# Designs tried in a protein design chat: VHH binders against q9y6x5. Part 49

Target 1, 379 residues: q9y6x5
Amino acid sequence: LPPKLLLVSFDGFRADYLKNYEFPHLQNFIKEGVLVEHVKNVFITKTFPNHYSIVTGLYEESHGIVANSMYDAVTKKHFSDSNDKDPFWWNEAVPIWVTNQLQENRSSAAAMWPGTDVPIHDTISSYFMNYNSSVSFEERLNNITMWLNNSNPPVTFATLYWEEPDASGHKYGPEDKENMSRVLKKIDDLIGDLVQRLKMLGLWENLNVIITSDHGMTQCSQDRLINLDSCIDHSYYTLIDLSPVAAILPKINRTEVYNKLKNCSPHMNVYLKEDIPNRFYYQHNDRIQPIILVADEGWTIVLNESSQKLGDHGYDNSLPSMHPFLAAHGPAFHKGYKHSTINIVDIYPMMCHILGLKPHPNNGTFGHTKCLLVDQWCI

## First folded at step 1 (VHH)

Design e51 (framework vhh_7zox_3)
Fold by ESMFold2-Fast, scan of step 1:
Structure e51 (fold): chain B 379 residues (1-379), chain A 124 residues (1-124)
Amino acid sequence: as target 1 above (379 residues)
Amino acid sequence: DVQLVESGGGLVQPGGSLRLSCVASGFTFDDYAMGWVRQAPGKGLEWVSDIYTGGSTGYADSVKGRFAISRDNAKNTLYLQMNRLKPEDTAVYYCAAKYRTTIYFSGKTEFDYAGQGTQVTVSS
């Protein structure tokens, strides 16, 4: 029987929430498993880009999901929530569920993970749910556990996505201890439900489970706004993405647009595409626009308007506030081991190793995660 | 069923004013960027003005300082206040809507929905 892995994401679960709030169920999970205290995600620190990086091991410039809103200059296509199921956007990489189904006669299962309801390289997850935010965590869990126990060929890779604490992080901000305490307690209860369900079904001792997230959250304010209209008339450019990383497609000379923006705010960096810092790995893709604006942590880019959001993400990936964590339990993992930091792209080659899959070329380094695994030696 | 219904066009003398209105139905108005495009006799479509969900506005150079675009989300209505009208403003004016909150259509004549148009004639 091949090894099995369940990958769970709680969107927007900032790493330092673990130190500031009580998580009795998650702590019990970690006690007999492993904890990576923070995961350095890819730039930009947004949902679709980072979820795709987890399952491909690639930087955004390589896998092609470079933002939650995109424009492809070569094909003249645009990406938004209404057309996220066009395979065109996802075909620049091969996610792990596709590899899992194609290398051996195995099945994959998915409950709402970004990209799993899209045929990628003509391959869709064997069992999946079309994305619908109204579907409860319990229903997603019921489907995943049914598929893990009742599939032929066997489901060896399964994914489960949940929208919280990201939605509440945006609404209340991460510094609202009263509201965030309530939200995070509910998430801990869901983790307890997950573990209990796996134990009741006889899956717990033989299933590898990873609990992680795509990014963190930082506090925003009406006092920290950058109004682009104060610096440039929008007839000079097409806006592809706004905040906190603005993607600008000039309608006039690029240098003229750059010159109007470069001194717009002391709380925003303005880059010509070729000048984007190499450390971001955010340059070599047609979906990255000619001018990119990067707001400082906690600053919101607006167009002569107010912003109601009290929390946001998308900022510089070196910021600890943007980092999620990773916890794991199962036969592949050590018990009671704590690790400081890995890169989010390192998760993919680790998962391939656990499943016995040959990884596609990727930006992760297996050596960074080997100390988590029982069948590996730390240097 | 999506509908954009324009009104307020007519004949006006040079230097005069008109206010165009556009009532939208059949879609979530608040999620759409709204704008005005016009077509003069024997010419192609020309972008005039747009307004985004947050209230940010853009104007073609030919109308800056003379026209003012606004929206009333509670009434699903788009407006264009046209002042100091010139003979070259003579055109059919179309209300336009574009879903893509992060992709502006200013300066472009590509949109998801358009009305039937209202004629504006500036002549003495």
Scores: ipSAE 0.000, ipTM 0.290, lowest interface PAE 13.6, mean pLDDT 89

Design e52 (framework vhh_7zox_3)
Fold by ESMFold2-Fast, scan of step 1:
Structure e52 (fold): chain B 379 residues (1-379), chain A 124 residues (1-124)
Amino acid sequence: as target 1 above (379 residues)
Amino acid sequence: DVQLVESGGGLVQPGGSLRLSCVASGFTFSSYAMGWVRQAPGKGLEWVSDISSGGSTGYADSVKGRFAISRDNAKNTLYLQMNRLKPEDTAVYYCVRETKYYVTGSYWTEFDPAGQGTQVTVSS
């Protein structure tokens, strides 16, 4: 029997939520599995970049999804929500579902994970759903579990994505205990539904399940705004991405734009591309703009207007508020083991090991996850 | 209320020229960056060119060296001179008031307000 893996993401699930709220279903999952308390994600701490890092094991500069909003300086292409189906944006890496289908003659299934409705290197998941936020968690779960039962060729890798608690985190902010309590309880109930469905179908004991997220969430405020219009006139630059990491394409001399921006606010750092801190691994890609502005935690960059967001992410990946967690259960994993931290790029080589796949060159370190696995020596 | 009225489109042969005009009203034209975006059949909006309130110009790589944007603040009018037209230039051209320019997200919502457009068809 080939090993099987279901990778589940609850978008924007900050690790610290586990300390502040009760999750009876998730706790039962962890009790008989493993918990990584913090996952250090990649910079920038945004949805498309981090979801692609999970499935490629690469930093954003290497896999090419460097933001949710991008411009490619070589080809002059613009990435927008309407253009996210262009394979050009996703072709700088090979995600695990492609490798899974090209090695061992296996099938992959996908319910809404970013990139899975795009043919990448002319390969798309054997079973997939076109992205539609209106599709219920139950429908996604029904499809994914049906496909996991397909035996010719077998579905060995499956993904499932859900937009919460990110949407509510933006709307209410992570410090709104009343609203976040309701949202997180609903998510815990969905985890209970997932486990129950897998048990009823006879899949639970032989399936490896990973529950994780792409980033956390931090509290924003109308009192913490950086008005970019007060720094520089619009005639000097083209704005590629705004907040909390602004991507600036100068229309005039880069030095003049930099000089207008560098002292504008004490609550953002201004970097020429070559001066972006090495620890971000965010420099070596044509989609990273000549000037990047990085707002301090909880500060929002705006264009002479208020922000609608009470919570946001995209900030420095060293911030604990930006970290998700990882929980896992199944025959590959120890039972009742807790681990402090891993890097988000470490998930990919671990998943390749579980599936018996040869990983593409990547930035992850298998040694960081070996203590989670029953077939590895921890010391 | 803000109003933009485009004109000057039509049918031309490859290698031909057209001059588009956009008459603005309802706002202080001289205080805003202005631009042109286009939508080819079955495709999304594509930025073509812009001009700041101060006269600085930008061009998409596909039109650089062939198109020239200009403005007449006394007449509240934006122009696009299109030379050496190609079949690939076939699109509806929209005049936009550009207070902020986003290359990702909805191009439709990032321009305030989008003009009604003028059709340019380049064919033999």
Scores: ipSAE 0.000, ipTM 0.118, lowest interface PAE 17.6, mean pLDDT 87

Design e53 (framework vhh_7zox_3)
Fold by ESMFold2-Fast, scan of step 1:
Structure e53 (fold): chain B 379 residues (1-379), chain A 125 residues (1-125)
Amino acid sequence: as target 1 above (379 residues)
Amino acid sequence: DVQLVESGGGLVQPGGSLRLSCVASGFTFSNYYMGWVRQAPGKGLEWVSDINSGGSTGYADSVKGRFAISRDNAKNTLYLQMNRLKPEDTAVYYCAKYSTRVEYYGTWKTAMDYAGQGTQVTVSS
């Protein structure tokens, strides 16, 4: 039988949650699989960018999904809606489901993963669900497992996306132990349901399953606001993205806008595009604006009002609070192995190896994930 | 140049109704959270209601069941239907444009980035 892989994302699952809460179902999964304690994601630590980095192995400047809200200066197009179906935004990279379908004559299936309901290079996932947040985890799981068992050509790559714990992380903040405990217990129960469904259908022993996330979450406060209106008048710029990374398109001379912003708050860094730190790999794309403002962890950029968000993400990718984890189980993976850290871009070449696909050029390093795999020499 | 022009305020007796309108220009109206805030004499700003680009609404407890917010994206116009008005509703009402943040599962209102000049509502016998 050809190798099969199911990639599952729980949006906003901070790695540190694993140490502070009980996850009996996830712990049983890990006991017979592998755990990577921290995944160093890409900057900006946002949903669309990091989900696309997982499936392309590319930094945001290379795959073109540089934020959840974007403006392309060359074409004058704006992306500001999660339901935007324009393939233009996604065509700077080739995600793994496209490669899977174009090599080996195999099918892909998707339940709500970002980009899977859009044709990319004229190729859409063989089986997919149009994005709709009202669709239950159970319905997504039912469709994925049906497609894994009942497809010709066979589904060899499948994805499943769930919005929690990100939505609750924003609403309550990660330091709200009582509310986060309730939310995380529900997620653990969903992991239990996933494993039971795969066992019931005879898939569990022969399917590779990866459970991961795109980013973490940090605590915000009404005491940690940066009022952009106190720095610069709205008439000087167009705001492309606000917080915690503001994307500024100047209406006047760029240097003049920069000078008005650069010393406005001790709790944000102001960068001209060419001065963005090289370690972010966030510079070489027309969708990255001429001036970028980066708030310090837990600080929120606002326009003359209080923020209702008690938790947020998008901050510096060196921050442990921004890191997700990765757990995996299946014939490709060792049992009971714990690894400290990988880069989120390393997931793509590892998945290509498991599926027997030739990866497109990417920023990941296969060597970083070798110790997770049974067919690799690790030393 | 963002402009919000409110109208429809006035003097009304308790139990009466008013419909406020706000005509927006200088931005793509359909893409933004819009709302109403009010300021009673000697008090701070109070949030009244908001509506997202898709038409989902929120209301302050003090006005819930009495006020209805709506939008007409073809006309770039925001409305507030106010019913069963009380003396406590006396305030200057401001149309507000909010900054938003996009997540895969939705768009969030973050901060008020512009307010209009306001329209006075007085509820008195």
Scores: ipSAE 0.198, ipTM 0.604, lowest interface PAE 3.8, mean pLDDT 91
Fold by OpenDDE, second read of step 2:
Structure e53 (fold): chain B 379 residues (1-379), chain A 125 residues (1-125)
Amino acid sequence: as target 1 above (379 residues)
Amino acid sequence: DVQLVESGGGLVQPGGSLRLSCVASGFTFSNYYMGWVRQAPGKGLEWVSDINSGGSTGYADSVKGRFAISRDNAKNTLYLQMNRLKPEDTAVYYCAKYSTRVEYYGTWKTAMDYAGQGTQVTVSS
C-alpha cells in the first residue's frame, strides 16, 4: 500500500503547553509515537508564513508568504486573511500537496490548511474545504478521513487545520491557567476524537499522522505598549503589517522614516530591509517592506489605540515562547521516542521521504529527523 | 456553515430495502451537484451515485438498477433509495456536496468539498 500521511495543525500551540497543562490523549499519541519537544519555526512567527514553510521546507523569503498581511508594490496587490485566494502570492513555491497530487495514482486532501483552497501552479487539492472558521473540527475531521479512504486515486497526503489554541491564546493570554486549561482540554479531546475516528475507520495502523503547530504564544500586557504615533506621523508611512513585526511602507524618504522610528522604543528594533539580521532569513523577497519593526517579546506595537490582545505571536523565532511542538505516529515513526529540537523547515523533507516524493529544493535538513523514522539510521 | 446530516441507515436482510436521507444546510442546495459515496469494511471510498440540480443522475455499475438517487430542493434533502440490497453493499454511506456549481459541472467527480458523518448500512442474514 502506498504510504499515507495526515498533517494536522493546531494553530498557536506553544511547545511548553505540554509541560504546563495536561493532555491525556496527546500523551497517549506521543507514547505510541514520537515527540519533538521544540520546533524552531521561521521568522516572522505568523500563521500563513509558518504553515507554508511546513509544507514547502522553505524560509519565508523563499516561499513568498512573508506575513499574514502583505503588499506588493509592483502589482499593488494586497494579501490578508480575508484576501488570500490569489495564486500570485503562493506560486513562488510548490507545496507538498501539489507535488503529491501530480504523482501517478495519488491525490491530496485538505481541510482548511492555508493555501489549500487556492490553485497553486494551476493545481488545487482534489479534495478540499474552503476556509470557514465556523466549520467544526468534527466536520473537518470527517471529511478528511473520508477522503483518506478514497481508492481512486487514493488520497495519500492530507492536511487538517484548526484555529485553536491560537484564538484563545490571543484572547486570554497563554498564562491564564483557568481559561487556557479549558481550551487546551478541548484540544486534547479533539486529538482523542481524531485518534478514535482513525481507529474506527481502520486507518490508524497504516496512516502516518503528524500533529504540530505553526507557532507559540507570548503573554502581552497593557503595560508593554509601543505607540508609533509618539514617534512618527501617520501621513509619513503605511502600515502593511502590524505588531509584533510591523511592516512599514514609507510615504516619504525611507531614511527619514527610519530616523524617526529607530529610537522610538528601547523594546523595539528597527531594521532597514537590507539590515535585517541574516539569521531570520527574511530579507530576499520583494514583498518584505523597506522597514520592519520588531518588538521585544511581550511588547505590542500600537497606534493611538490600545491592544486588546493578551497574547500574541510573530516575534523572534529564537524565543521559546514562539516554538511549537511536533508529535507523530504511524508505520514510518518510532514508538516512544522523544527528540529535543528540529527546525520547522525540516518537516518537509521528512514528509517527502515518508511519501516517497522527490522534494523540491528546500531549506530543510533531512538528517535532523532521521531519528524519528524507523527506516533510518539514528546517528 | 455547511452541514450534511445523513439518516436512514440500519440493518437489513439481503434483498431488503433502505432509504437514506441527507439534509443539507449552509449553502444553496439547488445550485450544487450532490452525491453518495460509501466505504465498505477494509475497502476505500467508493462512488455510488450523484445528481445535478436538473435531476440527471449517475450510478456506479455496482448499484445500477438497484439504487435510485433523488433530491428535493425545496427541502434541501438528498435521497438514496436502495433496493435489492446485497451483503457487499454493507458500508458507511456518506452524503457529499460537490464544490463545483451545477452550471459548471462536467464529468469530473473529484471536487467534493463537504461530506456528512455518514450512516451505517449493514446487509446481513
Scores: ipSAE 0.000, ipTM 0.256, lowest interface PAE 12.7, mean pLDDT 92

Design e6 (framework vhh_7zox_3)
Fold by ESMFold2-Fast, scan of step 1:
Structure e6 (fold): chain B 379 residues (1-379), chain A 124 residues (1-124)
Amino acid sequence: as target 1 above (379 residues)
Amino acid sequence: DVQLVESGGGLVQPGGSLRLSCVASGFTFDDYAMGWVRQAPGKGLEWVSDIYTGGSTGYADSVKGRFAISRDNAKNTLYLQMNRLKPEDTAVYYCARKPSYYWGTRYQSPLDYAGQGTQVTVSS
């Protein structure tokens, strides 16, 4: 029986939620598997960029999904987060489901992971669901488990994406213990449903399951706004993305726009593209704009208006509030092992190892995840 | 302060066309991505189309090739040209402002503001 892997993402699941709330189903999963307490994601700490980094092992400047809203200066194309399926945006990398299908005679299945409903290098996931937020977790799980059991060539790599707790994190903020407790309990119940379904179908003992997330969440406030219109007239630039990382395309001299912005707020850093900190690995791509504004944690950049969101992400990837976790269970993984930290780009080469695939060149380090695996030596 | 006012809905025969308009006020229109969402009787909200500040567009698979979104920044107006209408297109259509700050999960950005809606009815 070839090795099989199911990769599950709960969007916006901040790592320290595990310490502040009860997760009986997730704790049972971890007890017989592994836990990585913190995953250091890539900058910017947004949904599309980090989901694509998980499945490619690449920094955003290398895989080309550099934000949820993008502009490509070479081709003059614009990307939106609203069900945009142009393969152009995704073709700078090869995600693991494409490698799985092309390198081996195997199938992939996908329930709504970003990019899986797009043909990438002329290859689309063998089985997939077009993105629709109205489709229940249960329907996504039913399709994935059906495809895992009833496919030829066999489905060996499957993905499952769920929008919570990100949506509620934005709406209520991560410090709303009452609302977040309710939301996180629902997620734990979904994890329980997942495990139960896999056991009922005879999949549990032979399937490797990874549960992870793309980023965390931090508290925002009406008291922490940066009004961009107070510093620069919008006639001087085109806005590509606003908050908490603003992407600015100048309509006039770049230096003049930079000078108008650089002292706009003590709670925002303004970078010319070449001055973006090297540690972000966010510079070498035509989709990264000439001027980038990075708000301090919990600050929101606005255009002469209020913000309704109480939580946000996209901030500096060194912030613990931006970090998700990773839990895993299955024949490839140790039982009852805890690991402190890995980089989000390390997930891809680990998954390739589990599936017996040769990874494409990537920014991950297999050594960082080897302690999780039964077939590897670890002190 | 933000206002979105839709118009152009009505009753139309299958295969017919309608053009929806949305007049925006209370914000700098040309700095925001705009979209259309709809709600069919007894269903949840469904994203239909969006248009970015640079003119880039996206469409739901169910309407792709039949609907065209456009904007007139000088008039603060968003349009949706609906062609080859089907009974399944029957819904209240809402003009919506996408957040200037994308917070969204995957493909569906939460919408900052939506108008009051305009009813589109495609008879059997």
Scores: ipSAE 0.007, ipTM 0.352, lowest interface PAE 9.5, mean pLDDT 89

Design e7 (framework vhh_7zox_3)
Fold by ESMFold2-Fast, scan of step 1:
Structure e7 (fold): chain B 379 residues (1-379), chain A 125 residues (1-125)
Amino acid sequence: as target 1 above (379 residues)
Amino acid sequence: DVQLVESGGGLVQPGGSLRLSCVASGFTFSSYAMGWVRQAPGKGLEWVSDISSGGSTGYADSVKGRFAISRDNAKNTLYLQMNRLKPEDTAVYYCAKGEYTVYRSGDWTYPMDVAGQGTQVTVSS
């Protein structure tokens, strides 16, 4: 039977939570598997962009999901998290579940991973759940394990997405040890449930499992607000995305809008599109707006109002607070191995290797993940 | 018909304390998260604190360590204990019925439905 892989994401799981809290179930998982302590995600460090980078191996400028809110100047289309089902937005890349279904007589299964309830290149995940935040982790897990055991063609690639600890990270902030401790304990218990379910169903010994996340979280404050209304009038621009990376579409001359914004706050960098730092790989896409504002870590851009968020993400991807981790277990992985860092785009070619798939051209480097794998020479 | 009635505001000196109360009716109080939002003169609404149906609490950085939110489900009442008050705490305080919302993108927000009349807190020298 072909190799199988389950990819699990706990949204907003900051890498250093592993050092500050106890995770008995996750530590048992890691003890017989591998841990990558930091995963350097792509810019901007947001949910939709990074989830799509994990499954395509591409920077955001290449896969086209450049933010959670987007505008395409060529087609005049708008994307939001309430209007994310148009295949147009997802068609600039081929995610791994599509590759899995097209290269082999294999099926894919998905419990709520971003993009899996959308037909991409006329191909939708063989089994999927339409996004609904009220569906429990248990129900998502029950569907995934049912599909892994009872599908023809066989499900060889499955995804499972969970909204925590991101939701609580936003609400309480990552420095709220009391509330975050409760949330992270619940997540560790869910990891225990996952392992127990896989063992009970006879899946554990032959299944490769990756547990990862898309980004971290940083502490925000009502004392760290950038009021955009104090710098520029609403009549000069259309706001495509707000915080902490604002996407500005000028209604007047671009240089005039830039000049009004460039000295607005000492806690915000203002870039013309062509001046966005090369290290971000965030320039070569029509969905990246003519002016981008990047707030400093922990600062929130607002429109003459307070923010309800005590934690946020989207900041510079060089910040350790924005980094998730990756843990993995299964026949493809070494046991008891720790690795310092990989790039989030490296996950895709590694997963293709495990599944025996030919990867589409991507920005990942297979060499960065070789030491995790039993069938590779680590030099 | 959802009804929230705030009380306990008043004039207090810097460093003083006030306890705000909010009596709720028209919904199953124990099943909903509840919160406090304030509006200072000439400013927008600012989230202050919330408490889940299960008792988990959150606070804005500006009030953390000084304010304590609590609830009494038997009395359908939400409280905000305000200590070490500062002039910057001067605002109309509103009780809000909360809703836990998760967006498709995984981003989280907690919208608060302000249905009360508010209670004025003035911190003066």
Scores: ipSAE 0.018, ipTM 0.363, lowest interface PAE 6.2, mean pLDDT 89

Design e8 (framework vhh_7zox_3)
Fold by ESMFold2-Fast, scan of step 1:
Structure e8 (fold): chain B 379 residues (1-379), chain A 124 residues (1-124)
Amino acid sequence: as target 1 above (379 residues)
Amino acid sequence: DVQLVESGGGLVQPGGSLRLSCVASGFTFSNYYMGWVRQAPGKGLEWVSDINSGGSTGYADSVKGRFAISRDNAKNTLYLQMNRLKPEDTAVYYCAAHTKYEYFGSRYTEFDYAGQGTQVTVSS
């Protein structure tokens, strides 16, 4: 009986939503499983970087997906949605589905997880869906459960990605209790549908299920804008990424650009690449630009324009507003156990342990997750 | 003063062509990630195509080879040339701009600016 794992991500699910809203289906899941109240994600606290960190156990500087928009100084390539299927961007790490397929005679399945529709080290997920936001949660769930139940060789690792509550968090802001209550209730109902489907198909008792997210969300405002054009003429630099972490490629001397920016706003930190705080683990990669600007929580960097966003993420990973949670249920996990905090890079070695895979070298610490697992000594 | 003004939608027969335009004003167009997102009747938002400030383009598999996105930074205008149109292409098409240069498509509601949409109907 090979162990099986389904990894589910609800994009932008801020950890403290669990304390401020009702989740009857998620609470039932947790009651017979485990909850990690906070997951400390990697910097920058963005979708692509953190989803790849979950499945590789690596900091962004090590796995190479350092932002949702990137420039590689060595090859002169630009990463955009048009380049998300170019293996070049994803080949600096080996994600768990590749290891699952190569170390054991097993299959992987994926519904929209970032990177799963890309051949990485010449290996693509055995079953996958090309990314398409219009595909319903139900259709993604139908495909995943079909593959989990009807594959040969067996699917032992499956992923499922959903865009909410991130999209609504950006549109309404996390402090809009009326709109966020509606959105989060729909997500709880989807979790109920997931559990019901797995039970009806006879999968529930023998499947390990992890429900997590890549980051949180913080409230933004038209009153909290940093106008970069008031500090420096755009003729002095090329902008690789803007907000809340701006990636600056100087067109003139780097020190001159730095001096124009360093005292521009009290709500923005300006770093030369080598001065980026070590705690970010965001320095040792050619895709990290010579100057990085980091906005304070809730501040938006703009180019003499307004912003439509009422919520955003990407901020300092020490901020609780940027943290997601992790809940899990299944034969590998204790029942009714609550844990305070783990690092997002710790998820990868835990998943490798559950699946019986030898992890690639990674930045996670297995000891941080051992208390969640029935086959481990907790003290 | 910020606005995105879309034009070029309408009723067209299967196999026909349409060119959508989006004229932007009130922001530095050349610095923005620009794109097209559509919503078919009874469906969610679907990313169609995008173009970054440097001119690199992306396309959904459903439109690849049939649609071409382009931009004219001197005119602050985004275009979508739609060829060999199918009934399945019937949707409201939205022009959107994003300063974060992030993932486009699934997060249309995250964009700094969005147009009002233009209806494309492929029928005879």
Scores: ipSAE 0.000, ipTM 0.236, lowest interface PAE 15.5, mean pLDDT 88

